# Ledger of designs, part 18: VH-VL binders against Mediator of RNA polymerase II transcription subunit 18 (MED18)

Target 1, 219 residues: Mediator of RNA polymerase II transcription subunit 18 (MED18), of Arabidopsis thaliana (Mouse-ear cress) (q9sjz6)
Amino acid sequence: MSMECVVQGIIETQHVEALEILLQGLCGVQRERLRVHELCLRSGPNLGVVSSEVRLLCDLDQPEPTWTVKHVGGAMRGAGADQISVLVRNMIESKVSKNALRMFYALGYKLDHELLKVGFAFHFQRTAHISVSVSSVNKMPKVHAIDEAVPVTPGMQIVDVTAPATSENYSEVAAAVSSFCEFLAPLVHLSKPSISTGVVPTAAAAAASLMSDGGGTTL
Below, E stands for the ipSAE of ESMFold2; O stands for the ipSAE of OpenDDE; V2 stands for 0.75 times the mean of E and O plus 0.25 times the DockQ between their complexes.

## First folded at step 6 (VH-VL; framework fv_roconkibart)

Design k4 (from j2 with heavy chain Y101S; at its last look DockQ between E and O 0.21; V2 from the best seeds 0.00; counts 0 for: pae O 7.0 > 2, placed apart)
Fold by OpenDDE, look of step 6:
Structure k4 (fold): chain C 219 residues (1-219), chain A 121 residues (1-121), chain B 112 residues (1-112)
Amino acid sequence: as target 1 above (219 residues)
Amino acid sequence: QVQLVQSGAEVKKPGASVKVSCKASGYTFTYYAMNWMRQAPGQGLEWMGWINTNTGKPKYADKFQGRVTFTLDTSISTAYMELSRLRSDDTAVYYCARDSSDFWSGYFDYWGQGTLVTVSS
Amino acid sequence: DVVMTQSPLSLPVTLGQPASISCRSSQSLVYSDGNTYLHWYLQKPGQSPQLLIYKVSNRDSGVPDRFSGSGSGTDFTLKISRVEAEDVGVYYCMQGTHWPYTFGQGTKLEIK
């Protein structure tokens, strides 16, 4: 089973440069620009305990922007989930055509919210393939108005640490992610996303809360 | 073989506390969460919560939140359930049961023999 | 909380005859991973519960093949093809999908 290990935190914009320097040193790779147009889709009433969502992501920094679909499944539950400080969830992704959105609409999905993430990322290999992104979350005043995007959480940026995993190796991957995050602890507190671990939600969660109306929009 | 051995029967007065132990053997104790259930006389089963035997992190059913405490002594592979402010309707057989999976929770594959707790004036 | 409803609550059966127990949940027991966490336990007289079936249709180790589980969504069934004397006890369905975990009322199987 395809999975993903994830932790997320918030950092003040004024500290982002310091984090970049730290990440550069730790990762030993050059940063990449991050400019991602994200559509979060939701379908009807959800079955089961945990809702899943479909995300369509477009990397706008590519010469020919392509779309990726990500199915974000439920989080791991029970002893295994409580044992680790990293969120383990089902995740499936695939590159899709530019008509993917239309397909999902035809399947009954609706646009829950739309985001533009702007920042940078580091991709590197340790025990696992770890991706670290630091980005501002922006909203569009109207659907697909990317050029008019405005910050949802001014002065704050989200830090995402992710790594692909499987049902067979998620423990090792989670351990690797956790170990890596310890190095970032002086600058950013990383925790399981969508889980209340403190007073301040993550920027992504805040953005979702502010933008999600539950009704969706159809193009 | 996997065994869960619980402490003996208890008789308590209302308002008192009871602490039941569950000693595990035949497997790596810290690899599996320990669940607690109870069964009132002639009644069905009620899930109380679990404890992660590796981290010590408990999860309680809402009904028992604030009144039940799960603890561990990993050195002797033992889990404990303490229920405070006892009342007559807490009279039941209490069971520990091993979680069947460290990946996805959902069912219990091994059970203790049960501990009768009687609350009476 | 998810309400688990078993039927019948009392099940007198003749030795060698089949038995069937129904379990219904007030909500779908399908989890986001696609699995259905519906399980069956048997509590023999004077004993602790023991696992019979997990995730709707999987027999636990040592469970005879005369036991079978089926169902989907909110409706589930435990079947015994040929009841034996050792099958006497109270059968419980349990859902492990929603918090908190909840059990059915139990079905008491007795020999006529």
Scores: ipSAE 0.022, ipTM 0.563, lowest interface PAE 7.0, mean pLDDT 88
Fold by ESMFold2, look of step 6:
Structure k4 (fold): chain C 219 residues (1-219), chain A 121 residues (1-121), chain B 112 residues (1-112)
Amino acid sequence: as target 1 above (219 residues)
Amino acid sequence: QVQLVQSGAEVKKPGASVKVSCKASGYTFTYYAMNWMRQAPGQGLEWMGWINTNTGKPKYADKFQGRVTFTLDTSISTAYMELSRLRSDDTAVYYCARDSSDFWSGYFDYWGQGTLVTVSS
Amino acid sequence: DVVMTQSPLSLPVTLGQPASISCRSSQSLVYSDGNTYLHWYLQKPGQSPQLLIYKVSNRDSGVPDRFSGSGSGTDFTLKISRVEAEDVGVYYCMQGTHWPYTFGQGTKLEIK
């Protein structure tokens, strides 16, 4: 089974540069620009008793946009899963053509919402394949009107950390994600999505320290 | 050495409450959820719920909702179970047990010695 | 609630002979991650339960290899290849796939 480990947090925009410097030092890879149009679809009652979530992602930071479908399943439950701060869930991801949206509508899916994410990401190997992104999240006042996008949370950016996993290794992957998050803790608190994380009280001091060392690894 | 040490036996009247303690040692208390079970004399085991030792958030089996409360004192690595409005059929040995280190699990690798609670007229 | 049914409830065995305990669940114990959360415990006389087998077939640390678990879906078996005196007690299966967690009724193993 295909699965992923996920944590999420928020950071004030004024501290994003410090976080980028920290991530460059930790990850050992070049950052990638991120400009992604996300379309979140949900199946309606017409597709049976249980609805499901599909996300279509269009990478707008390429000369030829690439489309990806992400089918998000249920999260792991139980005392052990609840005990840790990392969300583990079923997930299937595939490359698709630009016609995928029309096909999902034909299957009875409906647009729930859409977002434009703009920022940067790092993709690297530690114990697991970890992706971290820092982005402003924007909504469109009119359907698909990307040029008119406005921030959902002005002055704040979302930090996402994800890693692919399987039914055999998700404990190891979750531990790797959790360990990675400890390096970011002075600037951002990461936890399961939909849990309020708030801003970290030490973030201003940590950011000042990083900027004074010329983007070093003093944290 | 992982060890769970529970408080001593108690005798209670119907309608009273009882609070059982479970002191953990030999591991990082906040890394593992704590489960509670009971076993009536001559009968099998019954799961009562768990508590997240990191956040303090409990989850109770439906049968015990409204009568049981799980709490923690993380400074002394101790979990507590309180059962209220006791009836004679609450007479049982109550156990704490550590949830395993495996991520999605429902198995208990270390158990306390048990606490007999007797409810009699 | 998922009902866990053990058989037999009483199991007298001769020392050195094999023993087998059945456990059946009212629902499939395969979770959405592909794992099956079916576990076995032994409660020796006067003691707390102790873990024997987790996730169908995995022996806990220190459990002798004469203990083995098998099964899938709703039907599971615990086997002891050669019963020893220290194996006396009550054996419980338990499921951790569905909320709430539930135990079988227990199987009392005795030496004849």
Scores: ipSAE 0.074, ipTM 0.636, lowest interface PAE 6.2, mean pLDDT 86
ESMFold2 (binder alone), look of step 6: mean pLDDT 93; pTM 0.943

Design k5 (at its last look DockQ between E and O 0.04; V2 from the best seeds 0.00; counts 0 for: pae O 14.1 > 2, placed apart)
Fold by OpenDDE, look of step 6:
Structure k5 (fold): chain C 219 residues (1-219), chain A 117 residues (1-117), chain B 112 residues (1-112)
Amino acid sequence: as target 1 above (219 residues)
Amino acid sequence: QVQLVQSGAEVKKPGASVKVSCKASGYTFTYYAMNWMRQAPGQGLEWMGWINTNTGKPKYADKFQGRVTFTLDTSISTAYMELSRLRSDDTAVYYCARDSYWYFDYWGQGTLVTVSS
Amino acid sequence: DVVMTQSPLSLPVTLGQPASISCRSSQSLVYSDGYTYLHWYLQKPGQSPQLLIYKVSNRDSGVPDRFSGSGSGTDFTLKISRVEAEDVGVYYCMQGTHWPYTFGQGTKLEIK
């Protein structure tokens, strides 16, 4: 079973340079530009008991932008999960055609919110394949108006640390992510998404909160 | 135990350069950034910048940009601060301090740099 | 740059009496993570600065409980419930929220 380990934080824009320097050294790979058009889709109550989210992501930095679908499931539950400092959740992703959105609409999904993330990312392999992204969150005044995007949280950027895992190795992957996050601790506080541990919600969560209409918008 | 040990006092002429060392022990050197501060006689503390001990990339305060250089020798867990084009108002005690999430938990003993003609 | 203003700059205190030092910042020190990166250092005569309080109210290891920090936003206070001879020195507040890091002017605590 496909899973994902995730931690998130927020950082003020003026501190991003320092974080970039740190990440460059820690990751040992070249920085990649990040420009992602993200559609967050939500299904009504008829699509299962557990709330799930489907995200369509388009990497706009590619010569031929392609779409990826990401299905984000629920978080792992139990005492073991509570003891882990990293969020472990079900997740599956796949490249899809440009018509994927139509498919999801046909399945009863609706657009919850639309975002443009701009920044940079590092992808590297250690014990786990870890991805770190630092990005600003922008909204479009009109659907798909990417060129007119404006910041949702001016002065703030989101730090995402993710790593794919399986039901068999999520503990090792989570440990690897946790260990890696210790190196980032001097510059950014990373925690489980959507968990109020005294940390202000991430820019993404803030954006989602401001833009979400409960999945009532149809494209 | 964590210790930061700095090099000895320096006396320099105006226009010269000075290089101060800070040797760390008792912890993993590359896990913490190293900060540099200075304190003129009878004055307060001034932050000069920091260096990432993993990458060697520095961040300088604007006031010192172009005149200060931070370097590392990770093999001996040592950070260096070089200040060039010295002038009389650079006379101060210079400190290295370990960064622990945006505050300084351990300090060197300080290095007095005297600039006089 | 964020300006840190301490008051008073000189603080004569009788042994066993309480002391209070104020530190004000020119802008809010609340970071986006919800924490406030205001710290206090003590520099004893002839010594290097040492960490006393971090993030407004947390005592560093080995710091006596007679020291306490409080405040929010732009106004902060360091209190000593009963001043002892070993508390003599210069106290500095410092902000780590904004780039660059900045210090207060320092408050010199002396025994009367």
Scores: ipSAE 0.000, ipTM 0.521, lowest interface PAE 14.1, mean pLDDT 88
Fold by ESMFold2, look of step 6:
Structure k5 (fold): chain C 219 residues (1-219), chain A 117 residues (1-117), chain B 112 residues (1-112)
Amino acid sequence: as target 1 above (219 residues)
Amino acid sequence: QVQLVQSGAEVKKPGASVKVSCKASGYTFTYYAMNWMRQAPGQGLEWMGWINTNTGKPKYADKFQGRVTFTLDTSISTAYMELSRLRSDDTAVYYCARDSYWYFDYWGQGTLVTVSS
Amino acid sequence: DVVMTQSPLSLPVTLGQPASISCRSSQSLVYSDGYTYLHWYLQKPGQSPQLLIYKVSNRDSGVPDRFSGSGSGTDFTLKISRVEAEDVGVYYCMQGTHWPYTFGQGTKLEIK
């Protein structure tokens, strides 16, 4: 079974350079530029008993844009949500063609919201394969108007830490992510994001949900 | 090899308290929550709650709130369940079980607690 | 609380014959994530319960393929295609979708 471990935090834009330098030293790999158009699709009630969430990610930092689909599924519940300090959830990720959006619309999915994330990422191996991204989150005032995107929270950026896991190793992967997050604690507090299975009617509402995830009182 | 070993049987009078231990081995104790269940003689299983083995914070089923206390000694990988103000209908076998976040994957051998005057 | 109702409560069976146990819940066990947290446990004579099936139809490691689970919503079934002597004991369904977790009353399987 495919799973992922996730934590998020926020950092003031003026401190992002310090965080980048720290990450460069910790990770020992080349940073990658991040420019991703994220489309969140939700099924209507006609696609089954429970609404499902699909995220399409278009990597704009390539000569030809490349597309990835994420099917986000069940998170740990009950004792698991209390016991483990990172979010652990089912997740399937696949490369797809540029026609994927049209295909999901034909299947009855609707665009819930969209965001543009701009920043950088590091991908490295420790006990687990860990990905760290630092990005501004931007909304489009008009549908798909990437060139007109504006920051959702001016002066703040989102830090995402993720690692793939399986049903056999998620505890060890979660521990590795938690341990890694401690090295970042001087600059950013990382905690579980909120799990969204509801309907989010605007990009602003989706961004507000992100800002309420993790970290408690930090913003 | 994962193993949960519980303390031995107890006989108590009504109004007393009982404390059952559950010692874990074969895994990292603080990675998995611990659940407690009981089974009255000839009856089915009843879930009592869990404890976060990393923080020590318990969560109790409403029926047991105010009467049960879950605690830990992480230095010896041991969880404890204490039930107070015992009644005759608290006579049961008490089980600890490791939470793998979908289901209970390993169970202790059970501890019979008999409440009799 | 969600009431879990098993039938039959007593199940005598001849070796090598099939067995079927029903479990019905008072509420849907489908959680908002699309998964159904319905599990089956076996308590063999003199032993602690052990997991057989999790999330309706997934066998735990080491569980023979003659055991299968099925169902959806509120109605679930555990089947044993050919009963063996080692299968005797009490079978419990359990729901983990709703607080508090609840078990069925148990089905005692015996060889006749």
Scores: ipSAE 0.223, ipTM 0.649, lowest interface PAE 4.8, mean pLDDT 84
ESMFold2 (binder alone), look of step 6: mean pLDDT 93; pTM 0.940

Design k6 (at its last look DockQ between E and O 0.42; V2 from the best seeds 0.00; counts 0 for: pae E 6.6 > 2, grease 19.3 > 18.9)
Fold by ESMFold2, look of step 6:
Structure k6 (fold): chain C 219 residues (1-219), chain A 117 residues (1-117), chain B 112 residues (1-112)
Amino acid sequence: as target 1 above (219 residues)
Amino acid sequence: QVQLVQSGAEVKKPGASVKVSCKASGYTFTYYAMNWMRQAPGQGLEWMGWINTNTGKPKYADKFQGRVTFTLDTSISTAYMELSRLRSDDTAVYYCARDSYWYFDYWGQGTLVTVSS
Amino acid sequence: DVVMTQSPLSLPVTLGQPASISCRSSQSLVYSFGNTYLHWYLQKPGQSPQLLIYKVSNRDSGVPDRFSGSGSGTDFTLKISRVEAEDVGVYYCMQGTHWPYTFGQGTKLEIK
């Protein structure tokens, strides 16, 4: 089955440009814009079952909005999960039509929350498929009213690092993600989503050192 | 070629301690947790706990808490299990096994520890 | 802790005949997307345990197709369609869905 490795962190908006420059230097591929309406649904039945969630994602950065669904399983447990410093979970993704929301409601799912994420992403594609997104997270005052979205955490942005994995290679993928996170440590601390610790104390100093005119060709 | 090679058989008196080694080769040692099991003569398998080979943090089954210690020497890709205050009912073959989350995919050859008065 | 109960504990069988071993867990072993971390190990005489079947029904590399696993939830079965002399040993089920890992008591398969 398909799995993913996930870590998450928070960065102050004033340091986002420095992080973007760092990511550009590390990944060597083009930045992508990110504008996604995310609907998180949960199963109607509860208590006594393994938690799973459905996320409907509408990519608003395309001429015609496209929809995908992510079926997210519970976190990996046991000795393997404790051995690994990233979240490992089952995950299945597929393309869907705009009518998918009605279908999930008919199946007994309920809307848990919805967000508008706006920012950028980098895809590191050499020996590991690591995706990094940096986004502001916005909520809607009225259900589905994306034009009225307001920031959930003003002055802060969320950094997500994800990588696809399988039951056969997740340990190698997790190690790659952990090593990658160390490159970002001057600006953001990344951890399992349930363990996030907040803003890195030296982020201002690291941001200043990265923000050099001409990338150091003028000394 | 993944291989786990354990230290040789031990004979101990009650009240002593024993330290069993498990040397790993053929893979990146810190990518996989190491588990310890034992099997008394003619009996089934008993899980003793595991150790995070990256951080060195162990977790012990309740039965062994306070008597067992798992340690590592990552420079030589080796895990250790030490059992203290030995009793005659600790006589068993002790196994290390690599944890791939899904199952114990590679096992050491076993180390017989005999506790006799 | 999840209790794993095997039946029978001793299984004498005629060479070439089928064998069946039951394993029952005290809790459901189903995880996300129907994944069930129920595994079978064989310990041949004088040897370390070796993986036979993982996640209910998947044979490990090199395991003959006369071995099959089935079951769901709390009830699982290992079957050998035609027992051969090399199949002698003790069979253990083990669950990896719940912390901590637990083994069944073992089923000793012998040729009559």
Scores: ipSAE 0.045, ipTM 0.578, lowest interface PAE 6.6, mean pLDDT 82
Fold by OpenDDE, look of step 6:
Structure k6 (fold): chain C 219 residues (1-219), chain A 117 residues (1-117), chain B 112 residues (1-112)
Amino acid sequence: as target 1 above (219 residues)
Amino acid sequence: QVQLVQSGAEVKKPGASVKVSCKASGYTFTYYAMNWMRQAPGQGLEWMGWINTNTGKPKYADKFQGRVTFTLDTSISTAYMELSRLRSDDTAVYYCARDSYWYFDYWGQGTLVTVSS
Amino acid sequence: DVVMTQSPLSLPVTLGQPASISCRSSQSLVYSFGNTYLHWYLQKPGQSPQLLIYKVSNRDSGVPDRFSGSGSGTDFTLKISRVEAEDVGVYYCMQGTHWPYTFGQGTKLEIK
């Protein structure tokens, strides 16, 4: 079973450069530009008794932007899941055609919200394949109006740490992510995001949604 | 090898409190949450809740909310369950069990708590 | 709360014969991506419960292959191909999909 380990945090824009320097040193790789148009879809058929989200992501920095579908399932259940400091959830992704949105609409999905994430990312291999992204979250005033995007979290950046895992190795991957996050602790507090996702209308709401004790949207 | 060793049997009067200990060994204590269950004489198993052994954050079943308290002494890899305002129907064998994310893989030997006037 | 119903509650079996225990849930135990948190425990006389089967069909370490679990949704079955004397005890199904965790009533397996 395909899974994902995730932690999230918030950092003030003024501290982002310091974080970049730290990440550069830790990862030993160059940063990549991040400019992603993300569509979050809801409704349609559910797997199991809990709802799953479908996210369509487009990397706008590619010469020919391509879409990736990410099916985000529910988080692991039980005390063991609570025990670990990293969120482990079911997730599967695949590249799709530019007509993927139409397909999902035809399947009964609806657009919940869309975001434009702008920033940078680091991809590196240690015990696990870890990706770190630092980005501003922007919302379009009109559907698909990317050029008119405005910050949802002015003065703040979202830090995402993710790593793919399987049902067989998620413990090891989670441990690797947790260990990695300890190095970032001086600059950013990283914690498990809430299970649910949704619209983040304001910076305050966005910040609250990313706090492990506050619940909210997983971005 | 993984072992969970619980404290000895207790006899209490109604209205009193009881505190059961569960000492873990053979593994890293703070890597696994600890669950608590109980079993009344001749009855089935009942889940009471769990505690995060790293953060100390407990989660209680609704039935026991406000009457049960889970605590830790990580220095000796021990979890504690305290049940207050005891009544006769609290008479049961209480179990601690290690959680492996979705199931209980190791259990303590159980602690009999008898509540009688 | 999810109600777990086992049947039968008493199961007398002749040594060497097969046994089957049913467990039904009041609602589907399928969580996400098909994950189903249905587990089986055996409590031998005078002992603590021990894990037998986890997530419907996976045997715990040391569990003989004569034990098998199956099912989906709301209906689950534990089977013993050839009952042995050491299989005597109370079998419990347990669901971990919904809050709170709940157990079946237990099935007491005895030798005739």
Scores: ipSAE 0.064, ipTM 0.648, lowest interface PAE 2.6, mean pLDDT 88
ESMFold2 (binder alone), look of step 6: mean pLDDT 93; pTM 0.940

